VH-VL binders against q0atu2. Designs and how they scored, part 114

Target 1, 119 residues: q0atu2
Amino acid sequence: MLDKKARIRTSREYRNVFEKGKRLSGRFLIIYYVENALDNNRFGFITNKKIGMAVIRNRIKRQLRAIVREYQGQVKNKHDIVLVARAGIGKSSFEGMEKDYIAIMKKAGLFARNANKID

## First folded at step 6 (VH-VL)

Design k60 (framework fv_daclizumab)
Fold by ESMFold2-Fast, scan of step 6:
Structure k60 (fold): chain C 119 residues (1-119), chain A 119 residues (1-119), chain B 106 residues (1-106)
Amino acid sequence: as target 1 above (119 residues)
Amino acid sequence: QVQLVQSGAEVKKPGSSVKVSCKASGYTFTSYWMHWVRQAPGQGLEWIGYINPSTGYTRYNQKFKDKATITADESTNTAYMELSSLRSEDTAVYYCARGDEWYSDFDYWGQGTLVTVSS
Amino acid sequence: DIQMTQSPSTLSASVGDRVTITCSASSSISYMHWYQQKPGKAPKLLIYDASSLESGVPARFSGSGSGTEFTLTISSLQPDDFATYYCQQYNSYPLTFGQGTKVEVK
């Protein structure tokens, strides 16, 4: 589970990311991302009706949150990032979604080895 | 300096259980995943699973799903792996290894714990 | 599961030789590492992410490859390099290792 401070919660915050952010498409995911003025990252999730029935959309949303939570230490600090599930995501496995997320975050330059880690 | 120190060698009867510990020092325990890998005598390396000490999330090689249980204690910076229903085929050196969230590159390893299962 | 197959299983070489070890994945991958293991010791990370040299590892070690074929090269073999080498993929779970390549003298 992501902490409240790590979630994009308001329509205004989502709108800011869409309007000012960069866009990058993966196989099953699109990310919109922008640097924020906070000392932490925030994530938003959009699963629209193109994906399928509510049960499928809710499963995908839960799986994406789990993936983001698990890899949050690898994300460069001070970003607002919105994940938009593409229509074809319903055909993906959990592992497929996970690898697409990692690949797109690396391509965006948002993943860093040992980011935010202390030895 | 980073150190992973494992518990000592164990000799166990078939059907019994064993719990191996791995005490971490020299870095922030919750900033890295802890993996477990085994090596049977004269054989190669086999990945068992990992734990994220920050969240308690675990992932297992399906081969070990009913055999291995991985836990972590943040208060003592110690990871554990318990093996149940031991068989002679479980005789191996068991290693803990530190890995980062994305790469799963094992940059520091414990010294290994020999578990011998004999009648 | 992704199967990692190393070739050769055993390699005889002399000090000063260029040694190349190959690792073949059963499906296309982008993400893998190389380790060195000496008898009675834990493995040591040599190359991460196919081609990045781990800190403290001598420059004679290098990694390359993509897709299904990856190679570890030792440009001029030293006495300290006689060991068993393992590749590991991290493209998908479970994480899997090659069976190992033993580099031995002569």
Scores: ipSAE 0.005, ipTM 0.561, lowest interface PAE 14.1, mean pLDDT 86

Design k61 (framework fv_daclizumab)
Fold by ESMFold2-Fast, scan of step 6:
Structure k61 (fold): chain C 119 residues (1-119), chain A 119 residues (1-119), chain B 106 residues (1-106)
Amino acid sequence: as target 1 above (119 residues)
Amino acid sequence: QVQLVQSGAEVKKPGSSVKVSCKASGYTFTSYWMHWVRQAPGQGLEWIGYINPSTGYTRYNQKFKDKATITADESTNTAYMELSSLRSEDTAVYYCARGDLWYSDFDYWGQGTLVTVSS
Amino acid sequence: DIQMTQSPSTLSASVGDRVTITCSASSSISYMHWYQQKPGKAPKLLIYDASSLESGVPARFSGSGSGTEFTLTISSLQPDDFATYYCQQYNSYPLTFGQGTKVEVK
C-alpha cells in the first residue's frame, strides 16, 4: 500500500498533471508526469470503463498501487505522476503490468539507476 | 569495493533445515535487491527468489515457495535464506547475488555456500 | 515459465578464435543477460540488456539479438575465456537461465 502523502487526491491536482505534464504510452499504461514543488513524489491512478467491470478496475488499481509502492525508491524525487490504465490491461498479469511500468518509467527518465544511493 | 560474504559449508541430514547468510558491504544495502540462486553439482543455475531489503518484500520461484524463506536484517546488512525439509536433491552451491532493480542483472555474487544433504 | 536453451552445449576452441554462443527463448523476450563462470567460482556478469557491456569486461565480448534468438560473441578468444557461459531472461518471473555452454581447449 502507498502512504497517503504519496497519493494525488484532488481533481485540481490531477488536472494540473494532465495539462502541464509530459505523456508517455506503454503497452498497458500511459503516464503523465510533472515536477512538483514538494519534497516527495505523488501518484495518481485512473481506471476507466473501457477496462471492464468495477471488480476488474478495482483489482487493477490495487495492483498498480502495489507496483508503484515497490518501486517508489527508484523514482526521481519531486514528481507528480498519474498512471492511466489502457483498455487491454484487464487481460495482463501482475508481472506484465510491472514490466510495463518499469519500461515506461525508464523511457521517461524517471528511474534513477541508484535512486537510493547516498548523495 | 562491493563484497558479498557468505557463511561456510554445511552438511545436513534429510528432513532438517539450513540457514545461509550473506553479508553485504561497500554499498547501500537497501538500494539493491538480494537474489538467491543455486547450482547442483555439475548442473546449471536455478533462481530461488529475491528480497527488497528496504521494504522486506519477497518474490519466490513457485518451485521454492514452500521450501525457501528469504529475510534481511538492515542493521547488519545481512540477507538470509533458509531451506526447510531438506532432501538429497537440495545438495548444491547456494549463491546470493546483488540485483539492480531495473535489470535484475547480478553484478556482484557471494562466493557460494555448499550445502550437502546426506544420511 | 520462459525456457532458455543454449547452443552448443560444449564447444572446443583455440586462443585467437572467434567464438559465438546462441541462446534461444521459448517466447519472445526483450530483456536478457550473459554470465561467465569459471570452475569453483561464482558467475560474473558480462553483458546486460542483451548488448550492454558490463563495466570492467574486456571489449572482445559483445552481445546481440532480439525476440527469441540472442548471441554472445568473443572476437578473439584469450586463455582466461575458457569457462561456462549462461544466458538469463528477466522478462518474467521466475527468472530463468540457459543450461550453459562450456568453452574448452581444442
Scores: ipSAE 0.006, ipTM 0.599, lowest interface PAE 12.1, mean pLDDT 86

Design k62 (framework fv_daclizumab)
Fold by ESMFold2-Fast, scan of step 6:
Structure k62 (fold): chain C 119 residues (1-119), chain A 119 residues (1-119), chain B 106 residues (1-106)
Amino acid sequence: as target 1 above (119 residues)
Amino acid sequence: QVQLVQSGAEVKKPGSSVKVSCKASGYTFTSYWMHWVRQAPGQGLEWIGYINPSTGYTRYNQKFKDKATITADESTNTAYMELSSLRSEDTAVYYCARGDEFYSDFDYWGQGTLVTVSS
Amino acid sequence: DIQMTQSPSTLSASVGDRVTITCSASSSISYMHWYQQKPGKAPKLLIYDASYLESGVPARFSGSGSGTEFTLTISSLQPDDFATYYCQQYNSYPLTFGQGTKVEVK
């Protein structure tokens, strides 16, 4: 599970990211991201009806949270990031989702080895 | 039954303004964004902007930012688009269209409102 | 802005023909839709997110492509398919459409 302080929780917070953030697309994921005034990152996850039935949407959400958690240390601090699953994600492998996430985050300039380490 | 019903055709003089309405029914008005798209006679489609009826947030194509004002009245499930300082080049059919915040896939459209600008 | 360019601008075809319409983006995109418009009517969503068929749309319509090149195919043209077709990107704002491809009777 992601720590509670690392989760976007309210509709208001999601709307801020969607309306003011930048948008970047991947094969299975869209990310919306905006710099925040906090000293940490927050993540949100959206699996809409285009993905499929609730059981599929819930599985995808769990897998995306696991991927985000695994790579937390590589994400530059002070961002609110929302992951939106595309319709085709239901047929992707876990590895496919993971690779897409890494590629998108690197392209966005949010992903760097030891991004939060003081050198 | 989802339906978007627009106001009737308008004939306007150069320099005037026009306000087109789009009344939504058959769905929860605040669950989708309302976009506006125009089409000059015999030409293609041009995106003007959108409003999120839940928050009132608007985004405009920069070409229209000083010309178009998009509003929504949640109490009547009606979206509006006002065009100011009309010129002959603004002669077009104006459509409202429903889209979600992630895909902007316009699954339902109004019937269109012809705005003619001539002396 | 991302420019969407369709080819051809007009094509003449007969019922039963396989019709292919191409849409080229000025930069790499992942997110686009296809619409059909008949004279005097609003556009109708056909394909969303490059390859997914909208509910109620006949299976003869299909979409494919990635990066900068996207294709709409009608496998066996029907009389009801003579119309203008538009692509639209939703990769970034402003949202932009192709100029349209008119499919007319040969």
Scores: ipSAE 0.110, ipTM 0.763, lowest interface PAE 5.2, mean pLDDT 89
Fold by OpenDDE, second read of step 7:
Structure k62 (fold): chain C 119 residues (1-119), chain A 119 residues (1-119), chain B 106 residues (1-106)
Amino acid sequence: as target 1 above (119 residues)
Amino acid sequence: QVQLVQSGAEVKKPGSSVKVSCKASGYTFTSYWMHWVRQAPGQGLEWIGYINPSTGYTRYNQKFKDKATITADESTNTAYMELSSLRSEDTAVYYCARGDEFYSDFDYWGQGTLVTVSS
Amino acid sequence: DIQMTQSPSTLSASVGDRVTITCSASSSISYMHWYQQKPGKAPKLLIYDASYLESGVPARFSGSGSGTEFTLTISSLQPDDFATYYCQQYNSYPLTFGQGTKVEVK
C-alpha cells in the first residue's frame, strides 16, 4: 500500500491537478499530472460509475494502487499524479492495466524509457 | 432529474454584449463542470469553454478567449456566459452542457439560447 | 487543434437499414463520444468512450474504433433515428466535434 505521504487525499489537491495539470490518455487510463513543491510524488485514483458497479470500481482502484506502488520508485520526483480509470478498464486484465500505465507514464515523460517491471 | 434551463432568445446590435444564463437543478452543481457550446445556423458544434463552479476555474477555446466570459454562481446554481463585441458571425444557438472533469462527455444539455446579431 | 472529419456528411437510408458513420481524427486520439441532434433540439449523448451506450440509448446503437478511425453504427434504423450525428474528441483541448452526419429518409 502507498504511504500516506504518497497519496493525494484532499479534494483541493485533486482539483489542483485537474485544473493545472497536463492530461494524457491511454487505453484504460487517463493521467493528470502536475509538478508539486514536495520531495515526493503523490498519487490519486479516480474510479467513477462509468467503469461499472461499486465492486468493480473498488477492485480497479486496488489494482491501480498495486501497480503504482510497484513502479513508484521509477517515477520522476515532485509530481502529483491522478489516475482516472476509463470505461474499458473494467474488462481489462491486471497485466493490461499495468502495460497501459507504463506506456502512458513513459509517454508523459514521467518514467524512464527503460522502466521495466521490478522482478 | 437533471435539468439545465437557459435564458431566452436575444436580439442584439453589433458591438453590444449579451449574457446568457444556465440554471442547473437535480444534481450537485459544484460536482460537474459546465461547458458552453455554440451552433451557428445550419452549422456544427463548437466548444467555447467550461467552468468549474466549485473553484471558478475556467478554460477557453482560444477562438473564443476574447469573445466569451464564463462565470458561475454557486448560490443560485447558475452558470453564465457573456459574449462581448457581438458581430453577425456570433449569431448562433448557445448551449450549456454538463460534463465531468474526466471524460468531457456532455450528458445533459440546456435547451439552447438563440443569440441573433443584426443591424 | 484536432480536426474531426465525419463521413458521409449526408446519408439517405430507409427504416430497417444498417447505417454506419465514420469519424476520422487528424491525429491519433483516445476514444471519442457520439451525439444525436434533432432539429430545434439540443444534442443528446449516445455513446461515450467510443463504445459505451449512454443510459437509455437503444441497443441498436453501437460504437467502435481507436486511433484515428471511429465508427457509429445503427444496426436497424428506426423512424426516431433520422437526425444529425456528431462525433466529439476529448483527447486534447480545445474539444472539437465532427462536422456532423445527417441521416435522412431515402
Scores: ipSAE 0.612, ipTM 0.894, lowest interface PAE 1.1, mean pLDDT 94

Design k63 (framework fv_daclizumab)
Fold by ESMFold2-Fast, scan of step 6:
Structure k63 (fold): chain C 119 residues (1-119), chain A 119 residues (1-119), chain B 106 residues (1-106)
Amino acid sequence: as target 1 above (119 residues)
Amino acid sequence: QVQLVQSGAEVKKPGSSVKVSCKASGYTFTSYFMHWVRQAPGQGLEWIGYINPSTGWTRYNQKFKDKATITADESTNTAYMELSSLRSEDTAVYYCARGDEWYSDFDYWGQGTLVTVSS
Amino acid sequence: DIQMTQSPSTLSASVGDRVTITCSASSSISYMHWYQQKPGKAPKLLIYDASSLESGVPARFSGSGSGTEFTLTISSLQPDDFATYYCQQYNSYPLTFGQGTKVEVK
């Protein structure tokens, strides 16, 4: 699970990211993102009814949270980021979702370049 | 049953203003964005802008920022678009259309309002 | 702005034909929709998110493509399908439509 402080919690906060943030689309995901005034990143996840039935939407949400958690250390600090699942995501594999997430985050410039620097 | 019902056709003189209404029914008005799209006679579709009725947030196509003003009245489930300083090239059918806030897929449209600008 | 270019501008076809309409984006996009418009009527959503069939739309309509090239296919044209078709991108603002493809009787 992502820590409570790393989650976008309110409808107002989701709308702020959607309305004022930048948007970038991948094959299975859309991200909306904006800088925040906090010392940490926050993530939101949207799987609307276009994805499929509740069991599919719940699986996708769990898998996206796991992917985000795995790569949280590579994300540039001080951003609110919302992941919106596209209608076709239900047919993708976990690896396919993971690759799409990495590609879109790199394209957005949200992955830290110094993550692999030797101290 | 979702319906968007627009005000009737208008004939206006150059330099005047016109305000077109779009009354929504059959769904929660604040749960979707309301977009405006125009179509000049014999031509294609051109996006003008949208309003989020829940917040009053608007976004405009830069081409229309000084021409169009989009508003919404939650108490009557009605969206409005006002066009100012009308010229003959503003002659078009103007549509309101409901869009999902994440997809901007226009699943329901008003019937259109013909605005004719002539001397 | 992202330019959406459709081809052909007009297409002559007969009932029963397989019809393919193309839409090219001026830059790579991931997000687009297809609409149908009949004379004197508002457009109707057919395909959303490039390949997802809108509820109530006949299965003969399908969408495919990615990047800069997208297609709308009608597998077996019916009399009700003679109309103008538009693509629309949602990758960036302003939202933009293709110029339209008119499918008319041969």
Scores: ipSAE 0.015, ipTM 0.682, lowest interface PAE 7.2, mean pLDDT 88

Design k64 (framework fv_daclizumab)
Fold by ESMFold2-Fast, scan of step 6:
Structure k64 (fold): chain C 119 residues (1-119), chain A 119 residues (1-119), chain B 106 residues (1-106)
Amino acid sequence: as target 1 above (119 residues)
Amino acid sequence: QVQLVQSGAEVKKPGSSVKVSCKASGYTFTSYYMHWVRQAPGQGLEWIGYINPSTGWTRYNQKFKDKATITADESTNTAYMELSSLRSEDTAVYYCARGDEWYSDFDYWGQGTLVTVSS
Amino acid sequence: DIQMTQSPSTLSASVGDRVTITCSASSSISYMHWYQQKPGKAPKLLIYDASSLESGVPARFSGSGSGTEFTLTISSLQPDDFATYYCQQYNSYPLTFGQGTKVEVK
């Protein structure tokens, strides 16, 4: 689970990231990201009907939050980042999701040289 | 079941305007974007734009920026597209289509509204 | 804008044939869908996100591809499959469609 200050909360804030942000895709994840005017990063998570039933969507959302939390110390400051799960994510392993997250964040230039768990 | 029902065919003179409606039922209207797509006789599909009924946020294909106005009435679950300064080149079947906000996959379509522009 | 080019523009086939339709993007994309349209009808979603089969669509339809080249395959053509097929990218706005491939009776 992420600290509440590190979460995108309102529809207005999600809309801002979607409409103004850059978009990059990985195998299981799409990220939308934009620089914010805050001193911290904020994350949003979208798991839609194409992933599967609610129990699967809730598992994926929980796992994505855990991955983001573990690597938040590697993410460049001052960004709003929304993770959108692609339809195929329900068939992935936790390790597969984690590797995809690291790869896409590095490609976006949002990760430090080496991705490590938070202290 | 999900259903999108459009208003009937229109015959218009050059220079006039037309407003097409699309009434949604069978799902939560504010949970999906409503897109508009046209198809000229014997031609392919051309994307006009969308509205997010939850926020009123719109995005247009630049080609239609000054021609099309998309609106939505949440109280009646109805989306509208108004086309102004009609020309013969605007003769087409106009479709509304429900799209996921991330995938823009059009899983349900209206039946289409034929707009004929002739003198 | 990303241009989507389909080939062939028309394809003549018989029931039971394997049919392949190609869609080429003017730049690398990850995100595209396939639709089927019958005369006088609205399009119907067949494949979303390049390779995922939409609910209710027969298993004979499949999608594959990445980057700039995408393929829709019908493994054993049925009478109900004679239609026009369209690809669509959703990598960037404006959303764009291919020009269509008409699958007609040989």
Scores: ipSAE 0.013, ipTM 0.648, lowest interface PAE 7.8, mean pLDDT 87

Design k65 (framework fv_daclizumab)
Fold by OpenDDE, second read of step 7:
Structure k65 (fold): chain C 119 residues (1-119), chain A 119 residues (1-119), chain B 106 residues (1-106)
Amino acid sequence: as target 1 above (119 residues)
Amino acid sequence: QVQLVQSGAEVKKPGSSVKVSCKASGYTFTSYYMHWVRQAPGQGLEWIGYINPDTGFTRYNQKFKDKATITADESTNTAYMELSSLRSEDTAVYYCARGDEWYSDFDYWGQGTLVTVSS
Amino acid sequence: DIQMTQSPSTLSASVGDRVTITCSASSSISYMHWYQQKPGKAPKLLIYDASSLESGVPARFSGSGSGTEFTLTISSLQPDDFATYYCQQYNSYPLTFGQGTKVEVK
C-alpha cells in the first residue's frame, strides 16, 4: 500500500485537485493533477457508482493502488494526482488498466518517456 | 426520488436582469454539481456553466462569463442562475441539470424555465 | 471549443427500423454522452461515457465510438423513440452539444 504521506486523504485535498488541477482522460482513467508544495507526490482514487457494485469498485481501487505503487518512482515530483475510474474500467483487465495508466501519465508529462514496468 | 424544480417563466425587458432558481430534492445537494444549459427556441443545447454547491466553485462557458452568474444555497438546496443585461438573443428555455463531478453527464434535469426578452 | 457535428440532422424512419446517429468531434475526445429530447420536455440521458446505458433506458439503445467518431444506435425503433437526440462531449470545457438529430416518422 501507498504510504500515508503519498495519499490524498481529505476532502479538501481532493477538491483542490479537482478545482485547480488539470484533467486528462484515458481509456479507463481520468487523471486530475496539480502541483503541490511538498517533496513528494500524493495520489487519490475515485471509484463512483458508475463503475459498478461496491465489490467491483473496491477491486478496481485496489488494482489502481497497485499500479500507482509500482510506478510511483517514475512520476515527476511535487504533484497531487487523482485517478478517476471510467465506467468501462470494470470490464478491463489489470494489464489494460496498467497500460492506460502509463499512457495517460506520459501524455500528461508526469512520466518519463521511458517509463517501464519494474519487475 | 431525485427532483429538480425550477422557477416559473419570466418575461423581461431588454437591459433587465432575471434570476432563475432550481430547487433540488431526493439527494445530497452538495454531492453533485449543478449545471445550467440553455435552449433557444427551435435550437440546440448550450452549456452555460456549473457550480459545486459544496465549495461554491464555479466554471463558466466563456460565452456566458459576462452574462450568467451561478450561485447555490446549501441551506435550501437551491441553485440560482442570474442573467444580466438581457437581450432578445437571451430568449430561451434555461435548464438546471445535475451532474456528477467526473463524467458531467446530466442524469436529472429541471423542467426548464422560459425566459422571454422582448421590448 | 470542441465542435460536435451530428449526422444526419433529420432522419425519417419506421417502427422496427435500425437507426444509427453519428456524432463527429472536431478533435479527439474521450467522453460522449447521448440525450433524448421530446418537444416541450427536458433532455433525458440515454448513454453516458460513450457506451454505458443509463439506468432505466431500454436495451435497444446503445452507444459506441472513440476518438472523433461516435454513434448512437437504436436496434429496433419504437413509437416512443421519435424525438431529437443530442450528443455531448466532456473532453474539455466548455461542454458542447451536437446540433441534434430529429428522428421522425417516415
Scores: ipSAE 0.634, ipTM 0.895, lowest interface PAE 0.8, mean pLDDT 93
Fold by ESMFold2-Fast, scan of step 6:
Structure k65 (fold): chain C 119 residues (1-119), chain A 119 residues (1-119), chain B 106 residues (1-106)
Amino acid sequence: as target 1 above (119 residues)
Amino acid sequence: QVQLVQSGAEVKKPGSSVKVSCKASGYTFTSYYMHWVRQAPGQGLEWIGYINPDTGFTRYNQKFKDKATITADESTNTAYMELSSLRSEDTAVYYCARGDEWYSDFDYWGQGTLVTVSS
Amino acid sequence: DIQMTQSPSTLSASVGDRVTITCSASSSISYMHWYQQKPGKAPKLLIYDASSLESGVPARFSGSGSGTEFTLTISSLQPDDFATYYCQQYNSYPLTFGQGTKVEVK
């Protein structure tokens, strides 16, 4: 799991990222991201009812948190980033979600240019 | 039942302004974005912008940023779009449409308001 | 801006035909929707997120595709299906639509 300081928690904080942030889409994920005034990055995770039942949504959230945690050190500091799972994510493997995350983060310019982990 | 009801047709002179309304019912007004889309006679669909009724935040297609002003009145569950400095090329049917904040899938549309600009 | 281009612009078909409409994005996208519009009416959402059937939409409609190429298929065209169809991307702002594909009676 991610440390408390690395998590977006309030509806107001999520709204700020959606409204003022940039949007970039991958195959299974949409990210919304905005620079913050803090000393660290914060992540939010959204799995809409379109994904499936609560058990599926909770599994996806756990897997996304694990992926974000694994690559946390490669993310440019001072960003609030919200990951929104697409309806089709339920058909993806863990590796598929991981590859999509890496691709969109690099495309957004949020990863170091040499970030290249596969596991 | 979700319903979006728009104001009636308008005939305006070049250089004038028009304000179209879209009254929402059957759902929590602040839980969805309200988008505006136009369609010129015999042409396709063109996205103008949206408002988040909960915060008042607006996003515009750059093409319309100096033409359209989108507002919302939470007390009456009504969204508005004002078009300024009307020209003949602004003649179109204008639709409001409800969109999910993450997918922007327009699952409910108003009936449309024909705005005719002629001298 | 991401440009969405539909093919064909007009399609003539008979009831019972399998109809396929394509939508090409100017850059790779993951997120798009399909709409149906009948004369004098507002558009109606058919398929969201490329392949998910909207509630209340007949099962004869299906969507597929990824990257830059997406398709809407009507497996057995019904009289109620003669309409104009639009694709829409939601990868980035501004949101953009294809120019439309009109499905006409042969």
Scores: ipSAE 0.150, ipTM 0.759, lowest interface PAE 5.1, mean pLDDT 89

Design k66 (framework fv_daclizumab)
Fold by ESMFold2-Fast, scan of step 6:
Structure k66 (fold): chain C 119 residues (1-119), chain A 119 residues (1-119), chain B 106 residues (1-106)
Amino acid sequence: as target 1 above (119 residues)
Amino acid sequence: QVQLVQSGAEVKKPGSSVKVSCKASGYTFTSYYMHWVRQAPGQGLEWIGYINPDSDYTRYNQKFKDKATITADESTNTAYMELSSLRSEDTAVYYCARGDEWYSDFDYWGQGTLVTVSS
Amino acid sequence: DIQMTQSPSTLSASVGDRVTITCSASSSISYMHWYQQKPGKAPKLLIYDASSLESGVPARFSGSGSGTEFTLTISSLQPDDFATYYCQQYNSYPLTFGQGTKVEVK
């Protein structure tokens, strides 16, 4: 899970990102993102009932938090980023969600240059 | 159960204003956007705008920016749309509809309010 | 604004027919929904996010497509399906709808 400081918590904070942010979409994920006035990035996670039952939604949220945590150090600083799961995400694998996240963050210009190098 | 109940039909003179209400029940009013859509007799659907009841943030179709004013009263779970400077071309059924912040999918609609503008 | 154009504007069909309605966007989009509207009633959400079936909607309805071309298919038309169908994009503001496709009895 992400540190408390790195999480968007309130409905007011989420709506600020939705209303003022840029939007990009991948296969399974939509991101909304806006530059913040903080020293750190904050992430939010949305899974609505159209994804499936609570068990599926909770699994997806946990997996997305794990993915974001893994790549946290590669995200350009000073952004509020909300990840919204698309309806089809319930059929995706963890690896599929991870690849989609990387692809969309690169397209947004939010990943550092070296984030995609294979050693 | 989720319900959106709109005010009754209106007959108005050109140049006047009309205010249509949409009372929500069966869900947390501040958790969804409220959109307004019109349909002229025998014609298709036209999006007017939305309000986020939690923040009072509004977004309008530019065509309606100076004509429509969308407001919400959290104490009564009611959204309003006021149309000013009415013309005969504004004769239409006006719908309120509930939408998610990320999908803008209209899963519940009001029954519609017929506004007739005639001299 | 993104223009949504449906084809055909009117479609005559018989119960049991496979019905396909198309929706073309004036620019590439990733996000759209389909609605059904019966005379005197508010529209009803059928398909969201191009291919996801809304809860309570019969399985004979399906959506597909990407980019600029999207389709709504009714695999075996039932009497309850004679209605007008609308596509809607949510890729950018303002939100826009197609002009509608009326499915009427032959």
Scores: ipSAE 0.007, ipTM 0.596, lowest interface PAE 10.8, mean pLDDT 86

Design k67 (framework fv_daclizumab)
Fold by ESMFold2-Fast, scan of step 6:
Structure k67 (fold): chain C 119 residues (1-119), chain A 119 residues (1-119), chain B 106 residues (1-106)
Amino acid sequence: as target 1 above (119 residues)
Amino acid sequence: QVQLVQSGAEVKKPGSSVKVSCKASGYTFTSYYMHWVRQAPGQGLEWIGYISPETGYTRYNQKFKDKATITADESTNTAYMELSSLRSEDTAVYYCARGDEWYSDFDYWGQGTLVTVSS
Amino acid sequence: DIQMTQSPSTLSASVGDRVTITCSASSSISYMHWYQQKPGKAPKLLIYDASSLESGVPARFSGSGSGTEFTLTISSLQPDDFATYYCQQYNSYPLTFGQGTKVEVK
């Protein structure tokens, strides 16, 4: 869903965010985040077996990428951010996931005050 | 005590605009969304949209996307709703209401502002 | 959009009667609230999350239901209950209300 440059791809890159980053939990999401030395933000997505079958996990992953892409312009530059879906996310609406994402990002200090969707 | 106090009634001509205020007190303004709901004379309730005072993020009912603009001023704990290009069918009582970010349960409402559009 | 349809549109009953108002959603929902609106006043939250009684609301009010059918019950109607009642879904945007049920005391 995101440009290749905006994705965390390797296990080593994920490990770096987990080991050196800060952690915040929302209702449906947990984020791990750390400042990077690049010119852009990178996002990673983790959906585990506790969420449900592959069809549900793949749907959640696509919806989270869509949310992240829509709000990417509001995120402070130069961060690696990993979104981990919690077990209950499979029962959430798209709007519920979106609300949780906005709330946790603002709490982390990663969102500009005027966080609006990209037109 | 939680209070939402709205500005007074307005009588406007077709094609003009109106800006209604909603001053909040008795709680942390940035901890809740502020929603706007209207009610035409003798009719039911219609949701217009909301603002998150902390982030400035807004969401609108598609029906009101070109009609309503919702803003908030943290320094005065006041939310605003501006209606543009007024028509007679915009005649209604306009309410502000406090809602939780997840539940959208409107536990406190302003007293309402009657906006009358007539030539 | 999720459409919320209330039944009946108007209801009249005697003081002391048990009154039931129904709200039907056009698709299955998990999240809804009930409000009371008295003439000339703003709505008041009565029941949140289908069945939870809002603080300060008399115990004669209760909510139940799941999926597409939800009910608000007043166990013993009082004169103070003359009002219009609205259901609201918060399952998805836009937030939508039922058309309202006017409860008239005979």
Scores: ipSAE 0.000, ipTM 0.534, lowest interface PAE 17.0, mean pLDDT 85

